# VHH binders against q9w197, part 14

Target 1, 300 residues: q9w197
Amino acid sequence: RLRLQDIPALTQDHCRMRDPAEVERIINEFVIGGPERMQIVSDFDYTITKQRTEDGGAVPSSFGIFNACQSLPENFKAETDKLYHKYRPIEIDPHMPIAEKVQYMIEWWTKSGELTSGFPFDQSEIDQIASKYTHALRDRTHEFFADLQRLGIPTLVFSAGLGNSVVSVLRQANVLHPNVKVVSNFLQFRDGLLDGFQQPMIHTFNKNETVLNETSEYYDLVHTRDHIIVMGDSIGDADMASGVPASSHIMKIGFLFDHVEANMKKYMDTFDIVLVDDQTMDVPRTLLSLIEKQHKLNLE

## First folded at step 6 (VHH)

Design P25 (framework vhh_7ubx_2)
Fold by ESMFold2-Fast, scan of step 6:
Structure P25 (fold): chain B 300 residues (1-300), chain A 120 residues (1-120)
Amino acid sequence: as target 1 above (300 residues)
Amino acid sequence: QVQLVESGGGLVQPGGSLRLSCAASGFTFSDSWMTWVRQAPGKGPEWIATIYSGGSTMRDDSTKGRFTISRDNAKNTLYLQMTSLKPEDTALYYCAKEFGRLSDSYYDYRGPGTQVTVSS
């Protein structure tokens, strides 16, 4: 039986837990169950990508990569900036009920889709911009995805961002392995012109509602996998694995960077493990290494 | 640690003026986009103005004739100069940090707010 005190990565000051005994219990269940019961569900923006670079520079979101493309109409950035400044304060409002926020998110996405329509666009522009940000992935992300591939663990990258950018970054970083599936917002084309985004629209408050079709091959791979690591950087990300069986064991890992003191209580109440200004995949990798070590012993 | 602390609110009569301040620490202020947002009782948040790292501003059309956003990079301070105040301007006023142009400002760091009450 593993104890948290024996796992150095989990005893660091930046690794916070509201209920250490529950974390220890889940880890032991994961180790007993092995890789074949595991799946990963992860956000992309500021979860797989860093929240800051070493020099303190900003990392663009998946939509930020798109907005940097040169062939966008002259007024595109100005119009999308207007939408951002109208809707972002609503999105992060701690006092507005989620049900009211959802109405504004739908409005934001609908208007963004209208702006993202009626002009030609080439994916290669996203690829060019994204190539500059493969180094903005959290430290040891390549190793993390290699671990997942080696262990055969299905990995869902579930993003409210722009999937065209997500796929581009992951592919160019050489981590988009066959066990990785991306579910996100993708550009739609009609008659050679942009036609908004493919449905359904994914936003911060509906990630739990958008699920894979039961007929998909990926769904067949994960329906028997009731041990889940959820990774995210926002409170809404904690619900990405909603709707799984009650027998499931879920480890929720939250990356906290901004307003640490003000947000700590809510993050601690929401995530099992809160990682404060940790721009690495070291904790998720540690969990995988513990599972792998036991698995190897069982196979020998 | 990123910290934002608003001040300068208070009780004023209609037609009065107030200057709100937001003291910023824990990041390179001069590289950041800074925003003012307000929230009246029982209403959702309303964006007022953003000032970009280069000093140019974007302002809400309904308030831009009365409110001016500015920054002092040497003091790491954001300001909102409010003139010709109306009862409908009564709200908690928050400052928020946004990253520069290469980021779509996914993280908004918001302070605790400063109360502005306009009444006769």
Scores: ipSAE 0.000, ipTM 0.229, lowest interface PAE 14.2, mean pLDDT 82

Design P26 (framework vhh_7ubx_2)
Fold by ESMFold2-Fast, scan of step 6:
Structure P26 (fold): chain B 300 residues (1-300), chain A 120 residues (1-120)
Amino acid sequence: as target 1 above (300 residues)
Amino acid sequence: QVQLVESGGGLVQPGGSLRLSCAASGFTFSDSYMTWVRQAPGKGPEWIATIWSGGSTMRDDSTKGRFTISRDNAKNTLYLQMTSLKPEDTALYYCAKEFGRLSDSYYDYRGPGTQVTVSS
C-alpha cells in the first residue's frame, strides 16, 4: 500500500533507482514482514564512515588508522607502502579475471601478515587515532544504530579492513550495541608481540556467505531472517549477502561518490538504490521508520 | 614523503588548448595509477581520467574527445592535454593517487591544483 512517491527521502534527485517499482515492492514486503524478519549487512569504510567530510578533511580507512600509528617500525611503513603500490593496481584492474586477482589478494595478505609480526604494539594507539574520527561517521549514524537496537535487528559490520580500528571507532562513537557483530581482519598477538592477522583473511573478493559460515553462532541467529538491507560503497559489497535463500528479499543500497558518471551504470545495475554524494543514514533510517510504524500498529 | 605538484594552468580563450603537468615524488610513480580531477567553484570534485602504469586509461565520456591523459614514467610526470576548451571547463585541476577499493572516494594524496580559467 505504500507508494514510493509518498516517501520524501526516496524522491530526491540524489536517490537513483533503475527499477522504482521493484524498490517499492521490496519496501512493502519489509513493512509486512516486520523487524523480526530483518537483518542488516553493512560495509564499514566509506559506508558507515563518510566518503567526504563537511570541511574537506580526509577520512582514513580502517587500515589507514593502523598505518598512522607512530610506534610501527620504519621498515614496516616502507614495505607496506611497496605492497600497496604493487597490489592496488591489480585489485582494481578491470581486465584481470577475478580468480587471478584473488591469488594476488592472498599473496598481498600473506606478505602483510609477515610484516605485521615480531614487534610490540598496543591497541591504545589505534584507540587514540580512532577517537579523532568518531565525528566522521555518516550523519545520523548514532540514530541509525539506536533504531536497530530498539527494533532488535541483528547488524553485521562486514569489513575487508582492519577490525581493531572498526571496533574502536564504533565503540568510541557509542554505537557498538549488543545486536552489532563485526566480522573483519583482526591483529594477532603472541608473547606481547604482533603475530600477523587472525584467520580467515577477508578481502574484497571473498566478502560473502562462504566466509560468514565460519561464524556459525551469528549464522544461527540470522538464518531465519530473510529480509536483508545490504549497504556498501563498492560493487563487491553488493555480494555480502550472497548465498541466502532465493526466497529472500534483499534491498541493496550503494553509496556512490567517486567517478559518478563512469560508475553510474554499473552501480544502477548492481544496487537497488544508489545514493549519490549522500553523507547521511537518512535513507536506511527511513526504511526502518516505515517498518517500525507498521510493527507498532500490529502490536495494538 | 609523497608530493604532487600541478602546473600549466592559466587564462585561455574559448576554443583554446592547454597542457597541464603533475610532477610526482616520494613514491614509485611507474608502479602507480594516476588520476586527474577538477573542482569548479561551489561544486564537488569531478573525475576526468585515470591512467595505469602500462598506459591503459579510463576517461569520462563528456571530455574524452577533447582531453587526453598521458604519463612519462622516466620523468615521474602526469599530463593532461586539453583542446577545444569551453567556459564550463573553468575549475581547479589537480592530480591524485587513490587507495582502498575502486569506489574509494579518498585520495592518499592530492596536489594543491592548478587553476584553469576559460573566458574571453
Scores: ipSAE 0.000, ipTM 0.191, lowest interface PAE 12.8, mean pLDDT 82

Design Q01 (framework vhh_7n9e_1)
Fold by ESMFold2-Fast, scan of step 6:
Structure Q01 (fold): chain B 300 residues (1-300), chain A 121 residues (1-121)
Amino acid sequence: as target 1 above (300 residues)
Amino acid sequence: DVQLVESGGGLVQAGGSLRLSCAASGFTFSDSYMYWGRQAPGKGREWVSGIYSGGGSTAYASSVKGRFTISRDNAKNTLYLQMNNLKPEDTALYYCAKEFGRLSDSYYDYWGQGTQVTVSS
């Protein structure tokens, strides 16, 4: 039986837990179940990518990469920035009911689609810009994805951002292995012109509605995997795996960087583990290491 | 049933050139993003260069930019990689790859069997 106090990565000041006994219980269930029962569901922006660089610089979101492309109309960045300044405060408002926030998310995506239509676009510009940010992945992300591939653990990257940027960054960083699946918003083209985004639209509050339907490929991959690590940087990310059976064991890991004191209570109530200004994959990797160590002992 | 068959690899001296080809079948090649990846012995896979369906939109890894040129012939369902000024560190198995789908209809890339490139010093 593993004890939290014997796991150095989980006893550090920046690793916060509402219920350490529950975290310890879930870890032991994961270790007993082994890698074949595991799956990962992770957000991309500010979860797989850092919330800050080592020099304190900002990391662009998946849409930020797109907005930097030169083929976009002259006023595109200014128009999308207006939408961001209107809707972002609503998205992160801790007091507004989720049902009301959803209406504003639909409004935001509709207006974004209108802006993202009617002109030609060179998709290779996304690749050129993304190449500058492969080093902006959380420290030891390469090792994390290598661990997942070696253990055969399906990994779903589930993003309300722009999938074209997500896959570009992951591919160029050499972490888009065959066990990694990406579900996100992708650009749509019609007659050589940009035509908004492919349906369905994914926003912060509807991630689970898109992927947990019973499509043959995804269902066959994950239906026997009831041990889940969920990773995210926002409250909405905690529900990415809410459609799984009640018998499942889910470890929710939240990366908290912005407005730490104001957000701590909400994050502690929502996630099992809250990582404060931790720009590494060390905690997720530690969980995988414990699972692998026991699995190797069981093989004798 | 996607098939990607690479050819054109071989042994070459540093500073030399090789042209790789990939014959694609089982999908609409002219609509697909295609790329080249490589894997050196004991190393992980790495992306080398990609090309979008129209042929004019290309991107390259920093390690090969200015030395390699990716191109495609949609009428022949063939992808090419022209490799110039080859270096010993370019030694690897080179794979032709197709980006599978988006959203719900495909979630991963397909890599072919590969063609070996060995660059002597």
Scores: ipSAE 0.121, ipTM 0.612, lowest interface PAE 6.7, mean pLDDT 85

Design Q02 (framework vhh_7n9e_1)
Fold by ESMFold2-Fast, scan of step 6:
Structure Q02 (fold): chain B 300 residues (1-300), chain A 121 residues (1-121)
Amino acid sequence: as target 1 above (300 residues)
Amino acid sequence: DVQLVESGGGLVQAGGSLRLSCAASGFTFSDSYMYWGRQAPGKGREWVSGIYSGGGSTYYASSVKGRFTISRDNAKNTLYLQMNNLKPEDTALYYCAKEFGRLSDSYYDYWGQGTQVTVSS
């Protein structure tokens, strides 16, 4: 039986746990179950990517990459900014019921789709912008995805952002291996012109199994995998694997970078492991390493 | 509305020092990531240094690391940039900036009017 005190990556000051005994229990279940029972569900923006590069500069979100494209209409950025100022306060409102917030998310998505329609667009522009941000992945992300591929662990990148940008960054960084699937919002075209986004719409309040259940081929891949690592940078990301059987073991890892003091209690209540200002994949990689080490011993 | 007002720029000889200040209002400064950017004539905007809300996490562009120090006073809603061992290539208009959020791209970040820094040979 593994003890947390014997795992150096999990005893660092920046690695916070509300219930260390429960984290230890889940790790031991993962190790016993092996890689065949594992799957990963991860957010993209500011979870797989850094918020800031080591050599300087801000890291744009997946929509930020799109908004940097030169062929967008003259007023596109201004109109998109107006929608953000209107709907973002609603999205984060702590007093508004979720059902009411969902209606505003639908309204925001609909208006964003209308803005993202009626003009020609070339995917190569996203590729050109995205190529500048392959270095903006968290430290040892390449190694993390290599570990997942070697172990045969299905990895879902589940983003409420723009999938065209997500896929472009992952592909150009050489981490979009066959075991990696991207579920996100993708551009739609009609008669050579942009026509909003493909259905279904993915937003903060529906990043869960409701969207995943519409992808039958992915379900067939993961239905036997009840040991899950969930990674995210926002509270809503913790629910990406909700609705799984009671026999499932889920390790929720939250990356907390900003407003640390104000958000600490909420993140500690929501995630099993909270990583404070950690720019690396070292903790997720450590979990995989423990699983792999035991798996190799069992194959002897 | 977000307001950012920079001060402390000026003319300085190579090897000299300047301290820039940014007075922030219209948002909860103590909870906000803040950064300094600069723009030299004929060049695009360049990120210089950033600091998270508590002041403990700071980041620097390679070109200024070891020479510049970013800091903040949350009680005064003020951001600072201490610039030491200034070089002629540091000549630029320096901007205080607040991250916009989901559209975290320089197009959507809040930038002040800037303060001019000129470094002579």
Scores: ipSAE 0.005, ipTM 0.220, lowest interface PAE 11.9, mean pLDDT 83

Design Q03 (framework vhh_7n9e_1)
Fold by ESMFold2-Fast, scan of step 6:
Structure Q03 (fold): chain B 300 residues (1-300), chain A 121 residues (1-121)
Amino acid sequence: as target 1 above (300 residues)
Amino acid sequence: DVQLVESGGGLVQAGGSLRLSCAASGFTFSDSYMYWGRQAPGKGREWVSGIYSSGGSTYYASSVKGRFTISRDNAKNTLYLQMNNLKPEDTALYYCAKEFGRLSDSYFDYWGQGTQVTVSS
């Protein structure tokens, strides 16, 4: 039996747990179950990517990469920035009821789709911009995805951002392996012109299994995998695996960067492990290492 | 409403030192990523140094690394920038800033009015 005190990555001050005994229990279940029962569900923006680079430079979101494309209409960034300034404060408001926030998210996405329509666009421009940000992935992300591929663990990257940018960054970082599936918002084209985004709309408050259950291909890949690692940087990310049967063991890892003190209680109540100001994949990778080590011993 | 008040600027000889301070109010300072930026005459704004809410992670622009030190006192809601071995090229208006969110290109930051630093050769 593994004990948390013997796992250095989990005993650091920036690694917070409300219930260490429960975390220890889930880790031991993962180790016993092995890689064949595992699946990963992860957010992309500021979960797979850093909040800040080593030199403190800003990391653009998946939509930020799109907005940097030179062929976009001159007023496009100004209009999308107006929408961001109006709706982002609502999205992160800690006191507004979620049901009320959802209505504003629908309004935001509808208006964004209208702005993202009626002009030609070439995906290769996203690829050019994304190539500049492969270094903005969390430290040891390449190793993390290599571990997942080697262990045959299905990995869902589930993002409320722009999937065109997400796929481009992962592909160019050489981590978009066959076991990785991206579910996100993708650009839609009609008659060679942009026509908003493909349905269904994915936003911060609907990233749950209700949306995922409509993706039968993904379900077929993971229906026998009842041990899950969930990774995210917002409260809504914690529910990405909520539709999985009650018998499943789920480890929820939250990356907390913004408004730490105000959000700590909510994150501690929501995630099993809260990582404060941690720009690495070291904790998720440590969990995989423990699973792999036991699996190799069992094969020998 | 966010308020940031910088102080500590002035005229200094090349090779000298200055310590800038930023008094923050209107938000929970201890929860916020903070940074210092600067704008030289006739140039755009340049990011200088940033510090995470805990104070454990600090970052520096290559032009100032090894010469400047960012720090914070969460009990006093104050951000600091210790500037050593100042060069004429460091002449700029220095401003304290709080990020509105995590995005750099689709959101705006809160900036103070700034404090002028002038380095003579």
Scores: ipSAE 0.005, ipTM 0.247, lowest interface PAE 12.4, mean pLDDT 84

Design Q04 (framework vhh_7n9e_1)
Fold by ESMFold2-Fast, scan of step 6:
Structure Q04 (fold): chain B 300 residues (1-300), chain A 121 residues (1-121)
Amino acid sequence: as target 1 above (300 residues)
Amino acid sequence: DVQLVESGGGLVQAGGSLRLSCAASGFTFSDSYMYWGRQAPGKGREWVSGIYSGGGSTYYASSVKGRFTISRDNAKNTLYLQMNNLKPEDTALYYCAKEFGRLVETYYDYWGQGTQVTVSS
């Protein structure tokens, strides 16, 4: 039996847990179950990418990469900024009911799609900008994805951002391995012109299994995998693996950077492990290493 | 529905060249990310090269980078793979594939029936 006190990565000050005994229990279940029962579900923006650069600067979101492209109409950034300033306060409003927020998210994405249509655009512009941000991935992300590939663990990158940017960053960083799937919002083209986004749109309040279109091949990869690591940087990310069987063991890891004191209680109530200003994949990698070590012992 | 028909495979000597073609139908080809994958006997599927809808963004597996060139002709609904300096290790059934839906993945898109490439030493 593993104890938390014997796992150095989990005893650091920036690693917070509401219920350490529950975390220890889930880790031991993962170790017993082995890699074959594991799957990962992760957000991209500010989860796979850093929340800050080494010098404390901001990291662009997947939509931020798109908004920096030169082929966009000259007023595109100003118009999208107007939408952001109108809808972002609604998105994060702690008092508005979720059902009401959902209607505003649909409105926001509909208007964004209208702005993102009627002009020629090439993916190569996203690729050029994304190439500058492969180093904005959390420290040891390459190693984390290599561990997942070696262990054969299916990894779902589930993002309410722009999938064109997500795929570009992951591919150029050499981490978009065959075990990695990306579910996100993708640009739509019609007759060589940009035509908004592929429907339905993914937003923070519908980011769960009900919006996924599954093939039998995808289902066959994950239906026997009831041990899940969920990673995210927002409260809504904790529900990405909802709808799994009651027998499932889920470890929810939350990356907290902004307004730490004000958000701590909510994050600790929502996630099993809260990582405060931790710009590394060290904790997720530690969980994988414990699973792998026991698996190798069992194969002897 | 979606149909992908590969052609251009064959037997070639090491150091030789082949050009593969894929005729696509049943969807709007000009709007779709396309890629080539391959499967050698007794091995799993391997992603080889991909190209975005406009043709400006191309990607290659490290094993083929510098030797293979992916391209497309949207007017003809056709995807191409120019293979140069072929090696015995390139021997495989080559598949044309289409990205579908909101999932982006190397092995689980629509794949055609394949065209056999055999490279002799």
Scores: ipSAE 0.005, ipTM 0.290, lowest interface PAE 12.5, mean pLDDT 83

Design Q05 (framework vhh_7n9e_1)
Fold by ESMFold2-Fast, scan of step 6:
Structure Q05 (fold): chain B 300 residues (1-300), chain A 120 residues (1-120)
Amino acid sequence: as target 1 above (300 residues)
Amino acid sequence: DVQLVESGGGLVQAGGSLRLSCAASGFTFSDSYMYWGRQAPGKGREWVSGIYSGGGSTYYASSVKGRFTISRDNAKNTLYLQMNNLKPEDTALYYCAKEFGRLDSYFDYWGQGTQVTVSS
């Protein structure tokens, strides 16, 4: 039986846990169950990518990569920024019912789609910009994805951002292995012109099982995998695996970077492990290494 | 209202040192990630150095790593940049900054800047 205090990566000051005994319990369940019961569900922006890079500073979001493309119409960024200033206050309003907020998210995405329509666009522009940010992935992300591929663990990259950018970064970083699936918002084309985004729309309030029901092929790969590691950088990411059976064991890992003091209680109430200013995949990799070590012993 | 006021710039010879200061107000400084950016003549803005809210983690552009040191005094709401072994290519207007929203899509709060000129 593993004890939390014997796992160096989990005893660091920047690794915070509301309930260490529960974390220890989940880890031991994962170790007993082995790789075949595991699946990963991860956010992309500021979860697989760093909040800050050691060598370069700013890391754009998946939509930020798109907004930097030269083929976009005049004032495209200014018009999309206007939508952000209108809808973001609604998105984060603590008093508005979620059902009402969802209608505004639909309106925001519809208007964003209208702006993203009626002109030609070449995916190669996204590829050119994304190539500059392959080194903006969290330290040891290449090793993390290699571990997942070796262990045969299905990995869902679930993003409310732009999937075209997400796929481009992952592919160019050489981490888009066959076990990795990206579910995100993708550009749609009609008669050679941009025509908004493919359905279904993925936004802050539907990044969960209701959207994943549209991807039944992925469900067939993971329905027997009731041990889940969820990774995210925002409170909403904690629910990406909601709707799984009560028999499931879920380890929720949250990356907290800015406004640490103000957000700490909420993050600790939401995530099992909160990683403060940790730009690495070391904690997720440690969990995989513990699972792999026991699995190899069992095969002897 | 967010206010950032930089000071400490000036003319210095190559190999010299300067210490920049940024006085912050209008937000909870002690809980905010802060950074320094610069804009050289005829160039766009570039990120120089950033510091985590607790001061424990610091980040540097490759061009300044080993020469510049970012620090903060949360009790005084002040951000610092110690610049050593200055080079002519460090000549720029230096800005104290706090990002608003996401790094890519939304306006950062920038100060007015403080001019650093390094003679050869």
Scores: ipSAE 0.012, ipTM 0.512, lowest interface PAE 8.3, mean pLDDT 85

Design Q06 (framework vhh_7n9e_1)
Fold by ESMFold2-Fast, scan of step 6:
Structure Q06 (fold): chain B 300 residues (1-300), chain A 121 residues (1-121)
Amino acid sequence: as target 1 above (300 residues)
Amino acid sequence: DVQLVESGGGLVQAGGSLRLSCAASGFTFSDSYMYWGRQAPGKGREWVSGIYSGGGSTYYASSVKGRFTISRDNAKNTLYLQMNNLKPEDTALYYCAKEFGYLSDSYFDYWGQGTQVTVSS
């Protein structure tokens, strides 16, 4: 039986847990169940990507990559910046009730869709910009995705960002393996012109089983996989695997870097493991390593 | 409206020290990641040092690590950069910046006008 004290990656000061005994219990269940019962559900922006690179360079969000494209109207950046300035403080406010925030997210997305309509756009520009940020993935992300592919673990990247950018970054980083599926907001075109985003709209507070069930057949593939690692950087990401059977074991890993002091209690109440200012995939990789080690021993 | 106003630059001899300040307004400073960047004549912008909202986590470019110290006073909405053991290569316009996050390119962060630092050989 594994004990947390014997897992160095989980005993670091930046690795916070409300209930260490429950984390230990879930890890042992994962190890017993093996890779065949595992699946991953992960956010992309600031979860698979860093907020800052090793040299301290800024990392654009998936929408930030889109905003850098030259085919966009000259006023597009200014108009989207106005929306960001108004709605981002509301989105991350730790004191505003989520039900009230949702109404502002709907406003933000409606206005963003209106701005992202009525002009031609060259989608290849996203690939040009994204190629500059393959190095901005969390340290050892390539190794993490290689581990998942080798173990045959289905991986869902579930993002409230722009899926066109997400897919481009993952493909160019050589981590978009056949076991990886992306569910996100994708650009829509009508008669050669941008026409907003494909429905349904995915925002930080509706990333859950209801949207997933309507947007893909992925759930049919993974319904036998009741051991789940959920990874995210916002409170809403914790619900990405909601609606699975009550017999499921879910390890929720939260990357906390924004409003750390104000959000700490809420994150610790919501996630099993809270990683403060950790720019690596070392904790998720450690969990996979423990599962793989026991699996190999069982084959002997 | 986001405003960032830098001060504290000047002329100093190699081996000297300067302390830069940045007065921030128009956003919730205590909740924001902040950083210092610099631009030397004829060169691109270079990130120097960053600090998380609570002040507990700080990062430095390899060229300044051990010589510069970033800090913040959230009660005063002020960001600081203590620069020690200055070298001629540190000569640049220094600016503080607030990042954009979701739905914005962080390379188009809000930048102040900058404060000039000149280090004589």
Scores: ipSAE 0.000, ipTM 0.170, lowest interface PAE 13.6, mean pLDDT 82

Design Q07 (framework vhh_7n9e_1)
Fold by ESMFold2-Fast, scan of step 6:
Structure Q07 (fold): chain B 300 residues (1-300), chain A 121 residues (1-121)
Amino acid sequence: as target 1 above (300 residues)
Amino acid sequence: DVQLVESGGGLVQAGGSLRLSCAASGFTFSDSYMYWGRQAPGKGREWVSGIYSGGGSTYYASSVKGRFTISRDNAKNTLYLQMNNLKPEDTALYYCAKEWGRLSGSYFDYWGQGTQVTVSS
């Protein structure tokens, strides 16, 4: 039986847990169950990408990559910035009920879709801009995805951002392996012109597996995989696996960077493991390593 | 409905060449990332090569890099895989696929039925 005290990556000061005994229990369940029962569900923006670069510079979101494209109308950024300044304070408001926030998220996305319509757009420009940000992935992300591919673990990148940018970054970083699937907001085209986003819309508060079609081939792939690692940087990301059976074992890993003291209690209550200013995949990789080590022993 | 139909497979001797084609319908091909995968007997699915919607950005698995060339003709809604210097290890069912997206309520990548490639020697 594994004990937390014997896992160096989990005993670091920046690795915080409200309930270490529960974390230890889940790890041992994962190790016993092996890779065949595992699946990963991860956010992209500021979870697979860093929250800061080594020089302290800002990392653009998936929509930030899109907004940098020169094929967009001259007023596009100004109009989307107006929406951001109106709706972002609502999105992060700690006192507004989630149900009320949802109506504003729907409003924001509807207006964003209207702005993202009626003009031609060269999607290859997303590739040009995304190529500059493959180095903004968390340290050892390439190794993490290689581990997942080797172990045959389905990996869902579930993003409320722009899927076209997400896919571009992952592909150019050489981590978009066959076991990796992206569910996000994708651009829609009609008669050669942008026509908003493909439906249904994914936003911060509806990101859970129930939004996926039950008849999808993805559900068939993962229905026997009841051991889940969920990774995210926001409170809403913790619910990405909320649609799975109660018998599932879920390890929720939260990356906390902004307003650490103010957010710590909420993150500790929401995630099993809270990683404070940790710009690496070392903790997720450590969990995979423990699972792989036991799996190899069982194959002897 | 999304349909992908592969053709061009067959039996070839080691060192030979084959050109695979994939006819796409039911979606806007010119807007879609496309890729080729394969499945050898007794093995899982393996990603082989991918191509962006504009045709300028291509990617290859290390096992086929330098030997295979992916291309597309957006006017004909057709994806191609030129396979040169084939090895016995390339023996597999080859299929084309459309990347994950939302088409008529579907949320999984779409795979064709495949075309068999057998390399002797």
Scores: ipSAE 0.005, ipTM 0.216, lowest interface PAE 12.5, mean pLDDT 83

